# VHH binders against Galectin-12 (LGALS12): the designs that were tried, part 3

Target 1, 336 residues: Galectin-12 (LGALS12), of Homo sapiens (Human) (q96dt0)
Amino acid sequence: MSQPSGGRAPGTRIYSWSCPTVMSPGEKLDPIPDSFILQPPVFHPVVPYVTTIFGGLHAGKMVMLQGVVPLDAHRFQVDFQCGCSLCPRPDIAFHFNPRFHTTKPHVICNTLHGGRWQREARWPHLALRRGSSFLILFLFGNEEVKVSVNGQHFLHFRYRLPLSHVDTLGIFGDILVEAVGFLNINPFVEGSREYPAGHPFLLMSPRLEVPCSHALPQGLSPGQVIIVRGLVLQEPKHFTVSLRDQAAHAPVTLRASFADRTLAWISRWGQKKLISAPFLFYPQRFFEVLLLFQEGGLKLALNGQGLGATSMNQQALEQLRELRISGSVQLYCVHS

## First folded at step 13 (VHH; from q3 with G54S P112Y)

Design r1
Fold by ESMFold2, look of step 15:
Structure r1 (fold): chain B 336 residues (1-336), chain A 123 residues (1-123)
Amino acid sequence: as target 1 above (336 residues)
Amino acid sequence: QVQLQESGGGLVQPGGSLRLSCAASGFTFSEYSMYWVRQAPEKGLEWVSDIYSSGSDTYYKDSVKGRFTVSRDNAKNTLYLQMNSLKPEDAAQYYCARDSYEYYSGTEWFDYRGQGTQVTVSS
């Protein structure tokens, strides 16, 4: 037998890797600023996976990763990069590297700057398990990123490179990815939780077929939120988010109309109150509707932006029994 | 350029001991986790042990735990593997390797290794 050659291991620099684009060549973006358009989720991407983070990162953005750790996993990594250059290799502001091959599974975090790895930061007691599904949420704050696993805080990492320079997500290694989500935090303080937008996408769920009905057995109370995430269909007419009571009518309906590009509150009696804000819905674009309930009424955020409020008394909220979503959308998440 | 040079291999009887050394140059040794890996004839590379860049934590394959000790001297840019109670199944070419912080296929966990040093266990 011959001895293996010494020197550089295979694959230390990947020259064939290029930055993917989310848009086909020649496609035109809608006229609103990109900062109001949520980047759509990606389902079942092939690893290795590299994508642009639209608008780059800033405090208040979240990245959600759903997947499965293979039974024989050795390690995987999620890299938040400053660009996607191949030569020189891009800086990596946050390298998140779970390792499973040891008797004490752990995570190593680091930064790659100017082609040089910096000092390792280690977190023991890895919350991920081989063979199990997971939900990982990366919450980007002002000074640090926080990471949760399956709804529980796991680690934090102080930035060593400016967060505003991060515009690329890379996923590599022993991981099966079911979904990647690009989200914003809840803009309202009364509905905030540590990870308020970290609910998973429900893939192919019968409970999300439109028209979608979701029971509210105790009605709604102050501080509760409703989160609806979906995709506008290719030829949309309208869609509604309605709250119904047992009296067989809907005292609160949010209606988006594509013919006249209006968003409005509709009362039980058909009174229409327009929401004076840019119409942020577009064919085949991802959206998030967040409704925060409070004693004087409710507040609306669309795509992480607070847009308006409407009055509704507390007793009426407590008598609601059904959330219904109808119209020209496909749903990925409904939470109440 | 990155250079790794292993030494300290040889012939030993079952139950014997050897100490392997790996001299590192061409990079900031103290910033990298390091591996010991081995390859028996006509087998693939097998992970043996790794050690954090500071030396703070060490990890071992179950079959060598309690018998092997990895250590490092960052002032001398040197990685060590103390091998005690050697068994015939430990016979292999031993390599030191620098940890990769990038995985593109899930099978690459180091980016550089040395030429290796042979460990032979005969009874």
Scores: ipSAE 0.176, ipTM 0.635, lowest interface PAE 5.7, mean pLDDT 82
Fold by ESMFold2, look of step 13:
Structure r1 (fold): chain B 336 residues (1-336), chain A 123 residues (1-123)
Amino acid sequence: as target 1 above (336 residues)
Amino acid sequence: QVQLQESGGGLVQPGGSLRLSCAASGFTFSEYSMYWVRQAPEKGLEWVSDIYSSGSDTYYKDSVKGRFTVSRDNAKNTLYLQMNSLKPEDAAQYYCARDSYEYYSGTEWFDYRGQGTQVTVSS
């Protein structure tokens, strides 16, 4: 019996989405250079989820996706898009599409240009199963995006459309999203051979209540990083990141003071050395502090931008036993 | 215009074999993953197998694994399904379908299919 030939398969694609949102009326941000924009994480967004990538994509940006694959998942997709229009559908510079309908999970990647899909690329051996929790990191380089799953490199995808045209993130399908993070690459290391390890965001975790303490049982040594991510409270006074020895003395403290809008290193004896940089902390805004430890001292990056350094004896670093964060912040991530 | 034309269906006895073909036109066949799906009377569409664009990777529904083999000839723009050890449960309209790289509600993971070819298994 004849049926209509060659037509589109039966079925309906269901969207629920909104265009990227703007700040509330009446809200005013201090001028921030574009290179210092750090978009806050989103917790438990409803899928389908579409949002602006603040400042668009460029080399040195990262997107972090934390979530769970549903027990009956077939597929989900993460689309890095050029705009958010519904009709016509926007170009998709990088389509990342994990598939779970077989016992061999895999990912299909592609590009949508002018309403047409390009050549597919398949990446087998996805170490992710139905029911698994995951942390996926998208690392955008000069010529390609690299993707890691649970701290292990998984794929790379060379750009077919200009990365600078990407300004929108879309998440669709069978996925439970716990957090979406928007980060900059560590400015002190080459993003070439090894990925930074994924560092989960936690919302309102008891383990991250301020004051927050982390043990450093071996002290600190060259190449180690400390990462602190959080939200400045509404009426902030100050906050500190302190490194303390066995006797609970603090030979190194990073202090942000909101009364005079200063950032400084504080020595054990209370001497203050100002850090010459724009004050990047604002009430109710997201921040990332990164400390890189090297021979001869440590380096500071804020929101992915290298800002300062201070000298320290390596033996003194090895004697540190505690990282302590105090003050007017809510924490989402502490890594040591 | 994308066109998919299935052929090779027919009546077979249980335990018999049948080879389906699908001729593709109107798109660059070698760039797309392809599916075989089927529909039994009064049932929804059911995934049977799929094959990567190069032909290097194949996937099968558990109930057909070891009995069915999907393959493709990209030079001839043709998709094949070799069906061995056929069972009455395999009787259905079989469709060749092109992968969609987007989410669809329901069981349809493809954007185009042909009119299908009937496979009947009866003693």
Scores: ipSAE 0.414, ipTM 0.783, lowest interface PAE 3.2, mean pLDDT 83
Fold by OpenDDE, look of step 13:
Structure r1 (fold): chain B 336 residues (1-336), chain A 123 residues (1-123)
Amino acid sequence: as target 1 above (336 residues)
Amino acid sequence: QVQLQESGGGLVQPGGSLRLSCAASGFTFSEYSMYWVRQAPEKGLEWVSDIYSSGSDTYYKDSVKGRFTVSRDNAKNTLYLQMNSLKPEDAAQYYCARDSYEYYSGTEWFDYRGQGTQVTVSS
């Protein structure tokens, strides 16, 4: 009577990303406020994928999911969880579950609380297709999460559990994930009725090779936002974002100096104006630079935090023809 | 405990009709989408139809569109499948199912199913 050998279920290796803060013991790095810390994007994670969300979720956070729906996909799910426990199962504040078995794809949403699923919500007309790439944005507000698919609003889900309890992202099922990003909502559009545009991460794109040049054939107009996302290299020397005019002069440059850990505006004549902000550009740190052009100058936001403005006349803005990014960074996104 | 009990299967001739019923208990029936799945001999489990919790939204497998109608009575905790113009290829064990929302590997659909009801289509 030969006992059937119980096939051991393959153990879900929870990759605890212990961020080795190899802080060299001597450098008193001024603690960066949590509000300025961005979780780096993850590229091509293996599914199932479970990760901790740095600082948890709160209003103003955005999770970006780039991927491909497999040709034979039945469904996948994105779970915003309250922990990563396997037993008991963690609460799931927001379950987002695309279904492809129907002629027209749809999404099921729900909440798991205390081991019980709540009332199911169904959203028809999902604009995802098998074999196609997608960009999904999860925009977390005060009372609800908004989800956009390929730049279009798709659904909103009112929270049934406190958002502050969410600290884990889980991705499961039939999905090829190209990138997962953890961002803040653009502070310049806060309160606007306009849906934030999703700008995908590009890994190792020739277009983002540094030094990177982006043409601005029409100059810059008030309301335009420049987005620069990247990773500081391990041995950084300098990082600059320069706006150049038709004569190849740089009337304004944002410069991060790694030697003295300063951020500054540099004028055409080389005058430096220090920016009073925590220095964020440490080795292997992910960053986002936002420049909002407005009448009278440009506003700066770093990692979703507004840091004030520098003056620039309207004529100078209109004469701009190039965005130039240089220095010791790897770029994932440049938009102008 | 989630319980699903299918009934209404039987032997019919091609072109005939059957009405399947599923009695649900152990959960709030009106809060969940419900599904019909089937398994033919020597075939895998396949999705047939589903209906949203409110009954306002329904989906069908292409091969059964226009012939099958899913409906529900939330007051009676009962799911229905009206099957008209039955074909030999419709012969299968039919299951009422509810989603567990759990991670699945591959083609396994619904964790909560009844014992099923046999549909046979023969001349």
Scores: ipSAE 0.811, ipTM 0.925, lowest interface PAE 0.7, mean pLDDT 90
Fold by OpenDDE, look of step 14:
Structure r1 (fold): chain B 336 residues (1-336), chain A 123 residues (1-123)
Amino acid sequence: as target 1 above (336 residues)
Amino acid sequence: QVQLQESGGGLVQPGGSLRLSCAASGFTFSEYSMYWVRQAPEKGLEWVSDIYSSGSDTYYKDSVKGRFTVSRDNAKNTLYLQMNSLKPEDAAQYYCARDSYEYYSGTEWFDYRGQGTQVTVSS
């Protein structure tokens, strides 16, 4: 009576993507404040997918999930976890679980604490469909997370565990993930009741080839925000964001110089005004540039941090016709 | 130990009615969504209905809408399925199942299921 040899289930190799910061050991990178560090987006991760959230979660943090619901999807889940331990199981501060097995898709949310699930909450009107692409935005506030689906507010979930304990994202189930992004709330709209717009990441889009040009047929109006998201290349030389008028003059240019690690505003006449901020544009670093147009000029934010303003007259803003991005970057998003 | 025990199945004529019950034990019944699923001969397991933990929200397979009613008594740890206007195509083994919060692709979306109760619809 030969005892059948229990086939050891193949150990799920958790690929720890060690970010190869192969910086040469000798370059003392000036410590970038944690508030300026953005985790790079991940493209087409294999599910199940588990990753550390750099710096953990805090109020103002956003997680963006782009993907497709498979045609045969039953459900998927997005778990915001307190660690990645397999034993004991980590607490899940926020479990977000779309379900498609019903005639009307719905979402279950819950919290796992001490190995026990708490009271589930249900939202019955999920605007996701099998076979369709989606953009889900998780906006973490002080007391609750807000979730938008395809640009529309869908739910809010009050925290049952401290947000500060959350440091891990898990994605499981029937989902095709195109991109996961880690962003900060736009500091220019901080305190606004308006839900932040999600702008998808585009990988290898012909529209985002550098040099990248976006037409501004109506110029720029106060309150308009330009968004530039990208990755600094391994051997960067320069990076510029230029606004050009009808005559192809650049009345204002944001320039990052990698040689001297300076950020500056450049005028039409080449006058340089240094921006007093940590230099964030290191090789293979993800960045976000936000330009808010206001009466009298432009406000700059980098990686969710406001860095001041440059003056520009309203007439010059109205005469702008082109956003041009050039230099040693790979672009993931340009919005104007 | 989690236990689910279905009852109330039987033989009924087309157009008849049955009321299925599922007695739950070994867990906090009121904290879980519950499902009715069924398996007809030579067919796969199919979803029939679910009910939210509070009983305030219910979903049904299109083919049973208007005929079946899921309900629960959390005080009695019991799930119910009222089946009216039964059709031959409703004949199956009916199971109650507990919702799982953990799902991996290719797995079941419930963690526990009863032994089932047979529903036969015949003239």
Scores: ipSAE 0.604, ipTM 0.836, lowest interface PAE 0.9, mean pLDDT 89

## First folded at step 15 (VHH; from r1 with S105P)

Design u6
Fold by ESMFold2, fold request of step 17:
Structure u6 (fold): chain B 336 residues (1-336), chain A 123 residues (1-123)
Amino acid sequence: as target 1 above (336 residues)
Amino acid sequence: QVQLQESGGGLVQPGGSLRLSCAASGFTFSEYSMYWVRQAPEKGLEWVSDIYSSGSDTYYKDSVKGRFTVSRDNAKNTLYLQMNSLKPEDAAQYYCARDSYEYYPGTEWFDYRGQGTQVTVSS
C-alpha cells in the first residue's frame, strides 16, 4: 500500500480544498418560482468537484451520485457543506467517506463544525468494491439522511448541524464520477419498493434519441411510475409523451406546446384537456415528468409538483405496450 | 497540539513478540479511528492496521493478519499493537497515526503521526 514517504510530521495540519462554485448562466434561462426550480445533472465532472446545491437542502431532497470506484481506490468522500469559503474551511454537515483499503469495505461518516471534526460514525458491510460502477442516493429526511447503494439501503446519519444551512456539494478522492443528479421529493408512492432505487442519468444514449420508443411488454399496473427526465431544446415547438397500445393507438398523450405555453392531455380522438398549472418548460432547462398509474387513471407530476390527472380504465392501462417521446427535448432518463 | 508518542519497540528474535503502545494527547482520542503504519529503510510508509474509534472493529494488512492485534484503551488515551510471530520482514519504524477525514492531495490517509518506535528482528 503506497503512502507518500516522509510527507507528514507530528502537528502538521492539512489545508482544505478550494471552493469554485458557480452555476452556468445558461442553466437558468427564465425566472421561475423557487419551488419549481430543478437543478440540471452534471456529467463527468472533474474530481475534486465542488458545486452549489440550487435552493440548498431541505427534507425531501435527494442527491444522486453515479460513478465508478477505481481499481486501486483507497477512499473517496462526498461532503455536504455549509458554504464554500476557502479560509476558514466551511462546516460539513454530512461527510460520507467510503474506505476500500481492506477486504471489508466500509464507510466513515462525520461532521465538521467550527474547524473541528466531531464523533465519527462507522457503517460496515459496504456493498461496493474496487472496479465497480455504482449509483448512490442520498435521501434527506427530517431528522437524518439515508443512503442507498445500488438500490439497497446502506446507512443513516442523524443531523448534527441544521440541514437548511447546507448549500454546497463536494466530491473528492478516488472516484470517477459519471453523473451527479439533484432531485426533488417524489409526490407519488413508489410501487413495490420501500426505499427509492434511483434511476441513472444517461448522456447521449442511443436508446434515448428522440423520437424515443420504450417498450412496455407487460403493460402498466397500478402503483407504477413512468419517469422522463430531459432538457428542453434551444428553440422548442412542442413535445409529447404518448402511451400506445398494440394497435398503435395512443389512448393518452401528454403534450407541451411552447407557442401558447399549454400543457394538455390529448385523447385518442384528439380531445384536448388543458392542465391548469404553471407551464414549467423553458428553453435549455432541465425537467422531470412523473406519470403515476392508479386504478382508474393517471396522475402527473412535473419537477416534483403534482399537477393533474386523467381517467383511463384499468384494462386499457394493462394493454399499453409502448411509451413514445417526441419533439423538442433531449432525454437523460426514461424509466417504466 | 496533537501529540502521539510510541513506545515498546526493541530487538527480538524471529518468532518473538512485542507490544507497542502509543500515548495520545491534544485531541479527543475516543472520537478518532487510529492507524499503525510502518517504514522500513528505503521504503515508503506502509499501512499495518487500523481500529475504529470505539475499538469495535479492527483491520489488518494481509501479511500481518493473525499475528498482530490492534487494540485501544480510550480511558487511558492509548493505542496498542500486539505483535506475535515476528518475521525479519516486520522490522521497521512503527508509527501511531490519527485518521484523517479531510482530503489532501496525494495518497495520505492520516493527518498526524508520532516519531515512531523501532522494531528490529534478527537471528
Scores: ipSAE 0.476, ipTM 0.806, lowest interface PAE 2.4, mean pLDDT 83
Fold by OpenDDE, look of step 15:
Structure u6 (fold): chain B 336 residues (1-336), chain A 123 residues (1-123)
Amino acid sequence: as target 1 above (336 residues)
Amino acid sequence: QVQLQESGGGLVQPGGSLRLSCAASGFTFSEYSMYWVRQAPEKGLEWVSDIYSSGSDTYYKDSVKGRFTVSRDNAKNTLYLQMNSLKPEDAAQYYCARDSYEYYPGTEWFDYRGQGTQVTVSS
């Protein structure tokens, strides 16, 4: 009677990213609305990887997965789960399962409810290849999730369980994960027919060393979006995003002041216009700054929330030649 | 209880044909992708073919492509593998397997398989 060797399920190291609220005990920081809090990206997590999604999933959330398909990969899965229990198994609202063991890569999608899988959905023509890097975006809408692969729409999956019940991400199988990002869908996309381009996170890229400069050889045109993603350092002093013209003048600067916890537009002449928003730039907080160029000025979104606009004439926008980022931040993405 | 029962194996000459069948019970057959896998002597388990739950999409190992045809009858809870132009290298124990949505390193890509049916190809 040979006892079946109980294969010890590899211990799911639940990396609870306790957001270190290193708030000094005495300062009553105004509670930041959850909608303004972004979960920091995770770099090179070990698979299997299970993590809590801060604030759960809701419409307008985007999860970004960067990685490499191993050369010998059979399959991997990305599960959006309702909890992290091992027993009973949590419901899986959205199971995303690329398959590579077949002649042509494809994806199986499904839902696990009450310990039973539902009807599978198959999506052929997966543009992932063994040995290749990829960027996958999960765009959560009101009724369905849309998935893009390497900047192209791939599939949509209508929810079979309430999205609001999802609070956990699981990654399993044959995958090398470079980064997992938790973002909001770009609030400015409502006007663009284009699928949101995924911009990858970069860890320790020389191009993202602060202070950093990005050339804008053609200036800025209406509809262009500047993306800045980063982490506030432990001892922040200042953070600035400046647009400079050919003469190295900065007609517009976004400045976060840590001393007074203010966000402001700074004009060429040093005039400050305060931005009425919760101050989000606390030590070790992840942030995303989006600047949408429009006729007549710039729209700002911070952590996926629109915060209004500053006026700038079209001629000044066309004369811009440099994006400069300075201050006490570590950058993970700059796109212009 | 999930049950899979293969049949239709046998001895055939090179260039011959066989039709394998797999009777499924104990689950909603029409909701699962199904596999054919095979194991030759002293070799590991090898994927041969799979078919989508609706039967509208099929995949084949390159070595069997154009010779083998997977099909299913969901009303009869039966999976089929038509094997034509059989070669000596096709000789193996053939298993019907149900797709598993879960995959862990070192595990199989199916959750259930039958007892198998032997296919022998000899002159």
Scores: ipSAE 0.787, ipTM 0.916, lowest interface PAE 0.6, mean pLDDT 90
Fold by ESMFold2, fold request of step 17:
Structure u6 (fold): chain B 336 residues (1-336), chain A 123 residues (1-123)
Amino acid sequence: as target 1 above (336 residues)
Amino acid sequence: QVQLQESGGGLVQPGGSLRLSCAASGFTFSEYSMYWVRQAPEKGLEWVSDIYSSGSDTYYKDSVKGRFTVSRDNAKNTLYLQMNSLKPEDAAQYYCARDSYEYYPGTEWFDYRGQGTQVTVSS
């Protein structure tokens, strides 16, 4: 008796291609290149979930999916689509379809082009079970997407359609989604990579309450990367990311000031060195601060864009013991 | 255009055997995983077995494992289910079904099925 019902699906979400953070007509900001604007994470979306990928996909983009496989799950799918048409169906450049109806979970991948599914590809030994939490990271490269599951590389899939045509993410089936993240790779080639590990987004975590303190028990060494992801509050005054040694001195602090719209390095004794870059931060806007530690100092990337550097000798880097974040932000992720 | 036609059902005693066949047409059979599903009276549709498009991997519901064998002949566009040691609880309408890659409410795991073939198990 199993016949698909025609018409609209129960729980079908109305597709929206508009970003809710798109500026209204007449609002004026300093010109900020689109490459500086990050798509905010989405927490606890209702499945089926379909959303635009801001700026579309390109090499160096990552998508992070955090969630739980239901106890009675049969399958779910994550579709990277070329548009969001219902009829005809959109092309699907990458269909990622975990299957749980057996005791040997696996993934089926495929492409939908012109209404026709192509040759399926099977990836056995999925290390997920019904009832398990997961973090899945999709890393889009030049010729293929790589997928990790819970910190381990799992599969790759060579593109059959141009990656540049993908502008839509769809999530369907038996999945409970905690967070969807939209990220860029570390722009500094000498720095550590997030793939395959992935650093989860946490909503309202007590460990991330501002002011937030994060221990650095062995200090920092060349190649190590600090990542801070968060949201600027509604009425911001300033925020800082500071690094302290064991004597509680702060040899380097990154300060964003909203009164004068400046970003600066602050020395141990309060000397200010401006960073020559557009002021990226805005009320209720998602941001990522990335600090790369290398010989001779550290480099700053903001929203995936390398912006500035400051000098600090290697001995001082090794003596750092604490990362502190304070001010007008809500944090989703702090990683060192 | 997709057509699936099951055959080989019938009446069998407990402990007996049957071999079901499913003839496929209207699509490239060798590119799709295929399923056997069944529906007993007053019960919903139940997954029984599936087989990867190449035939290299097979999966079974626990209650039929060791008794049923799914296979395919991609040159003949035919799916098979060898059913041994049949039990009264195996009596059902058996359907050949093609794997689905799409989400539709009210569907489980296939987009096309045949008319089915009846398997009856009685003394």
Scores: ipSAE 0.398, ipTM 0.777, lowest interface PAE 3.0, mean pLDDT 85
Fold by OpenDDE, look of step 16:
Structure u6 (fold): chain B 336 residues (1-336), chain A 123 residues (1-123)
Amino acid sequence: as target 1 above (336 residues)
Amino acid sequence: QVQLQESGGGLVQPGGSLRLSCAASGFTFSEYSMYWVRQAPEKGLEWVSDIYSSGSDTYYKDSVKGRFTVSRDNAKNTLYLQMNSLKPEDAAQYYCARDSYEYYPGTEWFDYRGQGTQVTVSS
């Protein structure tokens, strides 16, 4: 009686996003202005997880937390800290503490200052459940942090410590973290009272395989924003974001050329208009491309910085049917 | 030093009532959520109830819902647990505990607890 050879399930290659290899000492990377520095997202960090927030916290900064609440979770905490010292314990400007051990999930928020907790604040009716995935967005304003849970506003917490002192994120407790993102508010939305939407990071999603095509069945309307987030591959050749019409013509293409380190708008006829901006698309660098559709054209932002606009007529925008992303990048978010 | 002192435990018959009290000192009582936890013989520590610092929000273990009521008097630095319709399964050492905002796997969800008060439910 021959025992059937148990087929070894193909080991899920956990693509360890290896820390960007220290570029060889010889490539003089053009200094990127600090305003264009994008803090890389972190995928599947081990908890407890502590990391430095690049540039610290300021108004307009967003932190996105994507994850799963374990089935047996009691609680977890997300701490925005003033340093990472163990002794003395750093101040915690904002302590966000979901609790699941009760009959109804809720959140406690607090501040740790000088080793002492201050007056707690409690928010009932947390829309998180054990065993469920979540998306939490922390939006830092001038006076308060706003928190959304699964796209819905949940709480606001007025600062008790200066936001400028916060430079560290800590995640502790019963949480499975899929991704941590460090984002900026949309630079095109001056004064918008609208809560920014968090878009999940899709690591290794088949939908984001390059070349990536996204259908635009209704075309594009003024106020719509296309979001493209990715990682430049180690040996990049080209990178393009193309908007195509029903006839598969590309009336507008954003092209990054790695050989000459240029960014340009490409017309349907191949005319190039150079974009005056720092070149951000270096090997193994994360990037964010935002395209805002407006009357009369497209506005571009890279890594949260506005870079001007290209002209496009409204009729051409309405005739668009496809977003196509091609080249030497790995995508982790596309939204239109 | 943080101190919590429970009282009000005793022997009751099934269906009886008890009111537990916890006197708190050594910290700003009104700033902390407080817990009642219990430990029955040969069982682990279990959560019973908690109350928000202002007393406006309360949570209960499902098995005690509708029977137990947690309350607090912040002016007196006192936590209470009114226990009605007591059952044999409610027999335990009851502890008042202060919420810990820090949580690590394998640790308690409180940082301080009292010595406890014994609740016995017997016919």
Scores: ipSAE 0.779, ipTM 0.915, lowest interface PAE 0.7, mean pLDDT 90

